# Miniprotein binders against q9h3h3, part 248

Target 1, 235 residues: q9h3h3
Amino acid sequence: EDGFTAEHLAAEAMAADMDPWLVFDARTTPATELDAWLAKYPPSQVTRYGDPGSPNSEPVGWIAVYGQGYSPNSGDVQGLQAAWEALQTSGRPITPGTLRQLAITHHVLSGKWLMHLAPGFKLDHAWAGIARAVVEGQLQVAKVSPRAKEGGRQVICVYTDDFTDRLGVLEADSAIRAAGIKCLLTYKPDVYTYLGIYRANRWHLCPTLYESRFQLGGSARGSRVLDRANNVELT
Below, E stands for the ipSAE of ESMFold2; O stands for the ipSAE of OpenDDE; V2 stands for 0.75 times the mean of E and O plus 0.25 times the DockQ between their complexes.

## First folded at step 16 (miniprotein)

Design WI79
Fold by ESMFold2-Fast, scan of step 16:
Structure WI79 (fold): chain B 235 residues (1-235), chain A 85 residues (1-85)
Amino acid sequence: as target 1 above (235 residues)
Amino acid sequence: DREELIRRFERLVRRAERLLRRAEEALKRGDLETAEELIIYALMSLKLAAWIARELGDPELLERVEELVERAERLLEEVERLKRE
């Protein structure tokens, strides 16, 4: 929890996407090499801009694992941006449904489950579990942020290819839990990221579509997924 | 798409089967906490698989899920029994 502005957050995100990534690509690399790669590049030790004492000497924007079936498709982001500017200029209401329609029209369908963890063993262990699930075909693709220079929480992003496919979103949640992840998860469609929908946005939209909470005891054992826009429990 | 739903169903069922095998191994080690967690993960996968079976209208697929749910429930009862000891 920093006092960072939306403009600062957007600039940092752009820089991370543009800087080099450390990638384990299961499409071209045998699964047997994953454990060695994870040991070489634990996210709690990989530094954002490179340091002599870290595994990396050069800047790293993201640490990522691509599944065997991973096929990137960002859709028409330029068309989405143009349509968004037109919508804002038109004075028409900006609602979750309108944003969903823009995303569908421009094929900007991907989304991600997010978890934020402090640097350390729990982060590295969580990332290893997610990476294994990706390589085993239970998840399609994931990435984790490197360590900031003076610390702060890191984020693991687990992607699904279509945020409008509710079953696919829930299936990914189930796979994340089966990988040993117990912390709070929130789901954000990439269209919201491209359009700058963050906390306290101008349109008073919830910045995430779903949240997932996990518990072992009580009457509601397992994962509870809430549709945040409609305030309805799905599981 | 029917083929896609069947592939998703099979993926969820295979996940549940793998989790239940790991749960049995945890029980053999006396690791009740791990066994319980793995059983709950299996039940989560089976819940989604049951939804797909119902959407497909395939009673054979639903029966496969119900058999695995029963197995998971039997293992969970064993965990609860051992915890009382």
Scores: ipSAE 0.450, ipTM 0.812, lowest interface PAE 2.9, mean pLDDT 87

Design WI8
Fold by ESMFold2-Fast, scan of step 16:
Structure WI8 (fold): chain B 235 residues (1-235), chain A 85 residues (1-85)
Amino acid sequence: as target 1 above (235 residues)
Amino acid sequence: DREEMIRRFERLVRRAERLLRRAEEALKRGDLETAEELIIYALMSLKLAAWIAEELGDPELLERVEELVERAERLLEEVERLKRE
């Protein structure tokens, strides 16, 4: 298959997190300024490494919107990584359940709904909808990747504070749908990011916990959210 | 944490009310597809609000949800009626 290794994907994520971010922070900026900010920095035009012809001349790792109540909490990542090393050397099985327990023990609970869209109008429109939902208090925080050199899909990440809180995950899904988003969504806990659980990981774990599909037709209309680990519908 | 549950309930109910108001405006403009989508989004929010009201054991909160569900279902029936025209 023609996929990237987990190490390559982790390196890309780390570089993006370390580079500067373009942020609309609703904690300090009036909501009335959002539309102008979105027009200035459409994700389809903001380039990852900067370009005189784009809105940015310098590298941008992420474009983000922080809600009024946003309070970052990463938990005990150092303790998580130490426990992870111990688990790997213990010979114990590496499963979604053992990762969940490590995350709970070390309070590394945040996660995110992911949507992947090609650069263009649909991406910019989707991001505008998500950004407005964040500023209106329907979502806590979101970010979108800038345009990569080779023109691949961009990702919108919508965060929740506790991946084990089923209701909170479903609330975020419903808010994303209410913003007009109809595409496939997948949910990834941040513990997987810290531990290097990406596509093609060594443990052959599914890199996402939940999946959301939207149906407008038929008797079962609305979001259908699947817990992929337990193969159970949550809605 | 009862306080947190009440805040979540109020957020979901406010979302449903806004969606239903937008659905009524779409319906007045003859935009049946948009009205239908907005009603479905409202019902999704109300389902979650109902779960919270049930967990809290508060009949007053559940009644508020049931009134909005009834309003949403009436609007959906009106959309179906207009589609037949």
Scores: ipSAE 0.456, ipTM 0.823, lowest interface PAE 2.8, mean pLDDT 88

Design WI80
Fold by ESMFold2-Fast, scan of step 16:
Structure WI80 (fold): chain B 235 residues (1-235), chain A 85 residues (1-85)
Amino acid sequence: as target 1 above (235 residues)
Amino acid sequence: DREELIRRFERLVRRAERLLRRAEEALKRGDLETAEELIIYALMSLKLAAWIAQELGDPELLERVEELVERAERLLEEVERLKRE
C-alpha cells in the first residue's frame, strides 16, 4: 500500500517506455532475420543503461517483437486518467468493477501475460520461443525487460487486445505454452498499469486478473488458468 | 462477432493439427517426452476450439474438433503404452 513504492514503480515504468526500444517488427522485417536478431540481443545480456560489455551502448527500455498483424490499440488513456482522478475526488467506491467499467468506457482494454525469470539461458530461451510464436502469428506482440543493475528477475510481457475477452486471454495462454513455456504466468490488464495500481496499492486491489500454472503429468494435464477476481478455475 | 469466432476456431484447429503432426513424428523417433508435450498442447487448443464450436452452435465444427481429440487421445495412449515398456 505504500505511496512511495507505487510512485517508484510508476516512475521506472515511465522511464522504460520513454527510453529507446530494440524492436523486431515483423510487419517490415522478413521472418528469416529473427534468429540473427535474437542472437545479437539476448535479453540476459542487454543492459538497461548500456553498460560496458553489453550489446547496447545506449539505454534500452524494452526489447520487443511485433507480429505481422499487430495494430496498436491503446484506447483513450488521457480520458481514462481524467476519469480516474474524478472518481478519486468523488468519494465513490473504488473496486475492480469500477476500474473495469472505466477501462471499457475509454477503450483501454489491452492486457498482458507476465512471466518473471532470472537472467540467463532459460530467460533467453523462453524469449526466443515467444518471439518465434509472435513472428509466426500465434501471438500478436511481446516485450522483455533488459537486465537491470542487480535487480534480480527480468519480465516477459505477452499482450492481448482485450482483457474482458476471456477466450482471447486463454488462447494466448495456450500459445505461450505451445512455445515451450512452463513457468507460472500472471495476467494483468493495462488499465492497472496506466493508473499506477501495483501490488501494494492504497485500495488493496489485486492487479492480477488471471493466473496460469502448467503441468504435464498427473490428473490435470496442461494449463490450469484461475480467474483470480472471481476465484473460478477456467481450465 | 460470428466471423471473428470462425477465424479463431480455424486458427486453433490449424494449431492443433500442426502440433499433432509434430507429435506423430516425435513418437516415430522414440521421443516420448516431446510427443507427450505436443499432444497436451494440441488438446489445450482443441478445448478452446470446442468452446467456440458450441458457441456457434455448429455441429459440423464440433465434429471436426471431436475427431482431432480422438486422434490426440489415441496418440497419448500410445505414448503411455511405450513408456511402460
Scores: ipSAE 0.485, ipTM 0.835, lowest interface PAE 2.7, mean pLDDT 88

Design WI81
Fold by ESMFold2-Fast, scan of step 16:
Structure WI81 (fold): chain B 235 residues (1-235), chain A 85 residues (1-85)
Amino acid sequence: as target 1 above (235 residues)
Amino acid sequence: DREELIRRFERLVRRAERLLRRAEEALKRGDLETAEELIIYALMSLKLAAWIAERLGDPELLERVEELVERAERLLEEVERLKRE
């Protein structure tokens, strides 16, 4: 069933979060060191479990860049998970609105723009652009997955502090575009990730709130952001 | 709140000004594709700044946005002119 696949995805996410991270922290490291750090740890070459020939000798869950003003606030994730369990046993409808309210109640407000890219030069170039935008103060924090043992695309996550703040989400989108990113972006609140709600879920919830598409040509130029739930274009 | 919206507005306007400055430098180098992209990014930031100014009900902030939009559109016209040549 749906539960089995969601449990597998949640387990993989937990393992990555618990394993060591490679971090460039602009709060304590001069911005002038960023280019050397990016050259040392290109995400296409950093392996999930420290394969021979990779820059890392140990497992790496994520490669991250923290901005100077970054202040982590995960909220009450344990309280969120307990309330989620109670909601499921209560028989109350599980809707986007009830999840939004649980997230607000437990202050689990962060969310992220996601982009998926194949390992290679384009991924490393995109990550470098995002990392520079974070260090320059245009974005707050970002991370990128290491190369998986099984292969496949890697993901860059660019975080905002409050998914209910539409202007903040759109401001981050514009900064990502200004960093040179042209691919499809999708925005997901972390509440869905903490609860293990992915595309295939039993409640038929869409964990993606927004999609961003970018074009330079035609009459509609720039970023087009769609509110997935309401089917409304925001930009 | 009002003060947070003003901070966001100033951040977006400063971003647009920086992007337009970079676009002018790209135009000087004859890099029309980069100039066009930077102008479009600036217009995206200005659109969000306009929404904030409208929400604040502040015509002076909206005027600042319109001045930068006009500058961006003049630079786009220059890009199109140079592409024809």
Scores: ipSAE 0.469, ipTM 0.831, lowest interface PAE 2.8, mean pLDDT 87

Design WI82
Fold by ESMFold2-Fast, scan of step 16:
Structure WI82 (fold): chain B 235 residues (1-235), chain A 85 residues (1-85)
Amino acid sequence: as target 1 above (235 residues)
Amino acid sequence: DREELIRRFERLVRRAERLLRRAEEALKRGDLETAEELIIYALMSLKLAAWIAEKLGDPELLERVEELVERAERLLEEVERLKRE
């Protein structure tokens, strides 16, 4: 039943990636057009399958903003998948370290900060902040899920180019916070997504590498970033 | 790779400067909550910039960070002073 959950999540992710995306591409579009684009496509109103009354008449997999310097590099995903099958067959232990090495070998290095928000004003406001940070060059690229048919929380994904670059991961966290985001964030390397590492996976791996909590008051101010595997605060 | 670290440093410093300018504007409007938040964001960026400066072993870069940290701390003290009133 754990396997069923992972299969279902992987299938949904693949379908969304294959469906059309609504993209604001700062490499080819002036930054002055961003506010109008955000007003036209608020994520709380864009529906996954083009429901009546939504801004979209066709299915939308993701709503994305590409920064001016964005250069996609997915690495060798096919080689990663082949090596993953070989690793499972080998009987060698499957650990965060072996997955990291697999990712490095196949140049599958990207990762993302995730935030989950209910559909509504707060989601749209958070997405607008993230999109502006991307267009201003504070973040590289981001995407947000459309509204699901039966509701539920939507996810904003903010990407970094190398999950092994701890400083780069922390820089992205600081930029997200500076954009006005106060909710819980978790960081997931794309290699985990490609290999189907989700909650309750069969290898008992933590599905995310880091979590970020923001607090304004108390004994510590700002982001508290925890390395979840090692239970160490990076702050 | 020194060049990449310098680019990251400059990005973080520019972010902190923008945040502190916005904090000063919020303070002028009497919006103490917004000013405090912006100062905290600036300090977060400066902490990362300091780590880069230390890794590069460049005292001039570290001095630039320290000047901005002092500016942020002065603004934070002003916010706390006004909140007590």
Scores: ipSAE 0.417, ipTM 0.808, lowest interface PAE 3.2, mean pLDDT 87

Design WI83
Fold by ESMFold2-Fast, scan of step 16:
Structure WI83 (fold): chain B 235 residues (1-235), chain A 85 residues (1-85)
Amino acid sequence: as target 1 above (235 residues)
Amino acid sequence: DREELIRRFERLVRRAERLLRRAEEALKRGDLETAEELIIYALMSLKLAAWIAEQLGDPELLERVEELVERAERLLEEVERLKRE
């Protein structure tokens, strides 16, 4: 009701992806340069559209860190989108299983753990931890949104190469926690993002496959990962 | 398949070893909260490594995990002992 529509969200995502990115690429840059780069570009200070008083004077869509072994593979996104349109016009049931099969067929397998944090020290500290984990080879690739003009929460996205690889998803969760991250994490396959499927969609699909909650004390210690679709704890 | 599982196992084990070394250093400094946190992260990595070892059916890999779990549990016991008053 606050004017947010799927169309508006998709347009913002497209604009961010198309605008320049600030990238630390561990494939070509020595790991020793990371701390200076993080100090130069703290996400709480990098502005989405540029500001003479910020680290950037020009627009920045994303701040990203690529691991040494990072090999981009988005799959056949165009084929996925065409098949999705055909599925919708076919009258066949649209289910999580059908979407999973489309993703597999078109090799659109990547997914991401998401964390949302307010601008400030905790965001910058969390991003620094994630970035170091990527450069050390514990995670493959990550990105964080720049600060919006309104000052809303920013998002850190930590990618895995295959959302159907449950162990890989859990390994990434473990690495995120080992980096010092304690907030709620949610895992979303990129297939849902490419098809514009968000919460409260008309097909009643849940784009979030997993949730991770963490605690150091009480009855259970460590990460608890829930399979949202089956309502089953995996850890 | 098998080679990828072994690579993942080794990555998780190396992570746990690094975390436990850092936990030991935190204990030497009297930083019990950091030590406890690092031990819990190590145990999380070892749980996943155990699942891989079980899938591979390799008792030597399971023994390596069990040794590190024992080390982690002993460090956690030391943390809890030092927290008493």
Scores: ipSAE 0.406, ipTM 0.802, lowest interface PAE 3.2, mean pLDDT 87

Design WI84 (at its last read DockQ between E and O 0.91; V2 from the best seeds 0.85)
Fold by ESMFold2-Fast, scan of step 16:
Structure WI84 (fold): chain B 235 residues (1-235), chain A 85 residues (1-85)
Amino acid sequence: as target 1 above (235 residues)
Amino acid sequence: DREELIRRFERLVRRAERLLRRAEEALKRGDLETAEELIIYALMSLKLAKWIAEMLGDPELLERVEELVERAERLLEEVERLKRE
């Protein structure tokens, strides 16, 4: 059942990527307009398929904020997919290292920190913090899902341009924490998303590379980032 | 690359300095919880900045980070002292 759920989630993700996005683009819009934009489009109120009672009457796939230095580079996704099919038929082992090499070869390097929150004030507050960090240049780009028809948690995705750049991944984690985010974070490279690596995959791979937990008290203050593939603490 | 690492270092140091200034403001207001959080965020940024300074082998950058770490640690000790009261 996990497999079927993963395929359904992949189809929904594709539809969201293709539907219109609500974007605050700091490359062309003054930072002073951000607060008004956030008030107009709180993610807990923006509906996935539109509703006369919500801020949107038309479908919205994602709500996004682009930083001033944001320059998208998706790499060669088609080449990645063709190489992946060839790899599966080659009989070579499919491991985190093999997928990493495939991603590097095709320059599909982006990845994202994920946080899942219930619709409501905490989600809107967290998104506002992330959006301000993006506009201030502490993060490069982020997006948040709109409210689904069936309800459920929404996801905030905070992107880094290179998942193989461990320092860059940790810098993003630090910036997310400084924005006031205290919940569990997991980091997923986009190559895993493109290749359909989810929780119950046939290669028994962990679908995320890193996990971040935040503690203020006790002997372990600050962010604790675990490299899940190697089972090693980074911080 | 060296220039990119320096830019990343400067970004992390500027973040830490901003966080520590906000922490000092929170302490002036008697908001110990907010001050503690901001100091911890600053120390997280400084840890990454220290790694970059070490990678670059630049003693001046390392000294800048160590001075800010000492400032943050002194501020955190003050928060902890006030919380015990």
Scores: ipSAE 0.554, ipTM 0.851, lowest interface PAE 2.2, mean pLDDT 88
Fold by OpenDDE base, look of step 17:
Structure WI84 (fold): chain B 235 residues (1-235), chain A 85 residues (1-85)
Amino acid sequence: as target 1 above (235 residues)
Amino acid sequence: DREELIRRFERLVRRAERLLRRAEEALKRGDLETAEELIIYALMSLKLAKWIAEMLGDPELLERVEELVERAERLLEEVERLKRE
């Protein structure tokens, strides 16, 4: 239980979003250059603040790969935030269904699969697999956090366009698994991030919509994807 | 949108076919563990493709998925046989 308050993690994420990104854009860069770029900027060696001896001399917020079909569409985030403030003032009950309707109304539908890995070869290998899947058009966009000074776990985020499209969420899970990723995955809608809804929020909302576990052995081989809100397996 | 579902179906099928070809190559090299993993990944993609075919009510798409599932199952049986020897 790393004692960082949900607020501290939010502030760090916002600060990281404002710092420069290292980006491989498959729309403008040939796929043949991906291996050289991955070798130049391994996530386990890229440092958050550009430490001496790191591949980066300047601060880096994220390392990202954009696929050929990537189009940034964040929807109406400002309208979403205004509606959220009005809802809080109204004293009406706030449920996961309420947040889903707000997201739909304001077209803020993006979400991400998250995996947390320790710095090292396994992280760099996982990232390389995801980056290839993005460049090959199996995934649209992914990012990974740089190495922090404290040596904490790094996060890989793999995005989907619509958290309400269960099939699309499952397609992304299948692509992540096909890239060789076997660890626990959690899926979080971006609407929760934009509204500042983290763990232990006052509304008791779970920011994790789905959980994926992978197993090679036994009668149920493959991913098991759990809907956390309804406690139902989707696979 | 029917056209979008068809595009998604074709992407899943193409992924499965690539994974199955790689699994066959792994089998030829005697890499049974890699072959098994690749087959499992293919079956995951084919399950989703089957759901799309069912949603579309298209018997031709269902038949294509079933043929690939049968291929994957035969490869898996061969891997399991070789692991027991």
Scores: ipSAE 0.847, ipTM 0.948, lowest interface PAE 0.5, mean pLDDT 92
Fold by ESMFold2, last read:
Structure WI84 (fold): chain B 235 residues (1-235), chain A 85 residues (1-85)
Amino acid sequence: as target 1 above (235 residues)
Amino acid sequence: DREELIRRFERLVRRAERLLRRAEEALKRGDLETAEELIIYALMSLKLAKWIAEMLGDPELLERVEELVERAERLLEEVERLKRE
């Protein structure tokens, strides 16, 4: 991603959010239809703008699966954004602890595990495993980006409803691993996204709160999850 | 919420039981790599289930988890032994 800035990345994310999404919604669609849907819309073949030969003829911002128990609750995002503006003009310190308290005060508690994969079989296989985990009730909601024209890495986002519930964040990690996913996972609370705080932000905040590394061999098998804000291992 | 914690516990235990059954089937086929992976995933789920059982202070839930952990660990040791042969 040469030449991208935080503002450019935010604008691209906003455009994707506003374009149509391809959604499998387990609340209204029988689970038996999932495999056919996955075969029709593999994320390595669904294109951002409907390229010739892709399964979609129109732009696709995201491919998503909603679980049977999915109940969206973003919290008081407007109040969060207003309090953030006030904080910036107050002269008070801006720290990860400050962001945490804003998120708690305004009930903006959701967050997501992220994984980045190149287009191809590995991406499609990982997405299918995550989608099945969502439909089976092991995860609540996930989305994956479509293929970009230049063929760069794509992202799978697996949401949790409360980044302060560290056990719940670990439960989601375990469900992701049980789907066979062994790559690095990073966790970003949605508060950073709603406030436009990305890498290279002007406050020098790190929007990654947790990091999960997986190991099969040796005496330390399984996930090792680091709380990057406090430099402590949760597992 | 106690009822929510019990639901999370049951989900983790059911996942682990399914994973261990699949691991035993893989072992019967001689697929040691698959068996090992499934056992590790089961142990990850059981570790979190144990944490929940401890939070609830419920000795029957804790005993259920400990029995499954022992089963998983014996199975993993068997897989490791077979990989050395």
Scores: ipSAE 0.835, ipTM 0.942, lowest interface PAE 0.6, mean pLDDT 89
ESMFold2, look of step 17: ipSAE 0.777; ipTM 0.925
ESMFold2 (binder alone), look of step 17: mean pLDDT 88; pTM 0.872
ESMFold2, fold request of step 19: ipSAE 0.812, 0.817, 0.815; ipTM 0.936, 0.938, 0.935
ESMFold2 (binder alone), fold request of step 19: mean pLDDT 88, 89, 89; pTM 0.871, 0.874, 0.876
OpenDDE base, fold request of step 19: ipSAE 0.834, 0.830, 0.832; ipTM 0.941, 0.940, 0.940
ESMFold2, last read: ipSAE 0.823, 0.813; ipTM 0.940, 0.935
ESMFold2 (binder alone), last read: mean pLDDT 88, 88, 89; pTM 0.874, 0.873, 0.874
OpenDDE base, last read: ipSAE 0.836, 0.831, 0.827; ipTM 0.942, 0.940, 0.939

Design WI85
Fold by ESMFold2-Fast, scan of step 16:
Structure WI85 (fold): chain B 235 residues (1-235), chain A 85 residues (1-85)
Amino acid sequence: as target 1 above (235 residues)
Amino acid sequence: DREELIRRFERLVRRAERLLRRAEEALKRGDLETAEELIIYALMSLKLARWIAELLGDPELLERVEELVERAERLLEEVERLKRE
């Protein structure tokens, strides 16, 4: 929600990454165990900092599902951070294009489709659909935030290997939709997350690269994906 | 990578074929809402398959996509027709 600065959002993200994760890893766990795992850890009830009345007594940073073919590749994040500091000092314009080139140079290519949902049945149902798509090999990896103490929306992140691969980004969108997801989706390259590009950033950049809207009825049917940086519909 | 594009094309086509089979089953059950939803997902997969067929420059792959698109559109028209009833 608004009221958080980029520093607060970055600090929250780092804390979640450092805390323990609840992971269903299809590389080592049979797909037949997924339904029981989903029933045990519905994201609307898993608490961020633990609670005796929830499925977890200890903090949980993320709830994640890894596909059978998932192979993590974060690239050279240290090199990216150093180059970012140099870029800021150089006085060179900071644009989507310069960040894209920085990401390519340092092989920080992953990105994610984001959906924000209120805690409850709809969130848990959406997460179950995404998790099944991951385990079935239609998506590579996904995670969902646990429930915050203050309430508010939770986020499901569905990752792709390369944000510069438009086809891969669109394939993921298609698979998310086929999993039953109808809400607004936005796509954020991980380079933006590492560099702290969130809402109201200093460089006036849109914090997401793509936007997906889905409709079943009317004149427009299916998914419409917009490249927000270039204001071009990907068709 | 041409080999990767071919693998992606086949995955998208297989996905569309599976979705259309499920849509036909839903239609036979009179579940128009599920049938429509599945047809739209199939068309989305086929749109991406068409892009790959165009990148590969293969008229036979493009024809395979066109055949499935026509099938999907016929099913969608049938759903629309039944909804008017």
Scores: ipSAE 0.468, ipTM 0.826, lowest interface PAE 2.7, mean pLDDT 87

Design WI86
Fold by ESMFold2-Fast, scan of step 16:
Structure WI86 (fold): chain B 235 residues (1-235), chain A 85 residues (1-85)
Amino acid sequence: as target 1 above (235 residues)
Amino acid sequence: DREELIRRFERLVRRAERLLRRAEEALKRGDLETAEELIIYALMSLKLAAWIAEELGDPELLERVEELVERADRLLEEVERLKRE
């Protein structure tokens, strides 16, 4: 996210969402086919705009895995956008609590754990672990960005249904760790994405709600999850 | 919703049981680092399961978690013992 304006980041996100996705859908595809699909479409090699030398010749916006129980529910995004415009013109303070209430009112509750990794074996291995966890029912749904022309970091997004459900957010963190992921994770509610809350936003809000750090040794074994909005340790 | 909490509890307990079985397999292979890692993941799941059991006020569910925590602690002690050998 750094090095680009909020307008540029929003435009890129919209383009990716509109372009075709490569999807493994566990609701209609046997789990036994996952390993072959992962081998065919490693995210380090799938190109954003297509390349005859890559697995795809056409543009790909996202590579996604849907769990067997996945049921998409984006809420009332149009109502959220209208309410956001009204809030901005009202002069009322814009705080994490205000955004939370907008999200609840309009049922825009989904959110995601994010991890950013450089293209290569580590990315592909992490994605394979997440994809298997989704297909096995430990996670609901996940997606990973394809390789951009610039060759920058790629992002894995692991979704939960309700960012206000602290236990659900922590359950997802636990499942991500059990899949072998050890890097820093940050959690962002989709309402922040829809409303353009990024690093260095005008309202001085932290761009993420939760942060997860994992360590195996010492007195603090396992995940340490911080609620950044309230500055309280959850685990 | 009480029924949703029970479903979450059962998922977390089943995850912990699977992780502990995998940890035992890793110990049999002499892979102490993998065993330790898997036990820590199991304990993370059990911590969340304990919070649900407390929310539900169900002593039987809490006892099930405690038995698995004790099993995990014994496996961690075995890992530490084997590392000293």
Scores: ipSAE 0.467, ipTM 0.833, lowest interface PAE 2.7, mean pLDDT 88

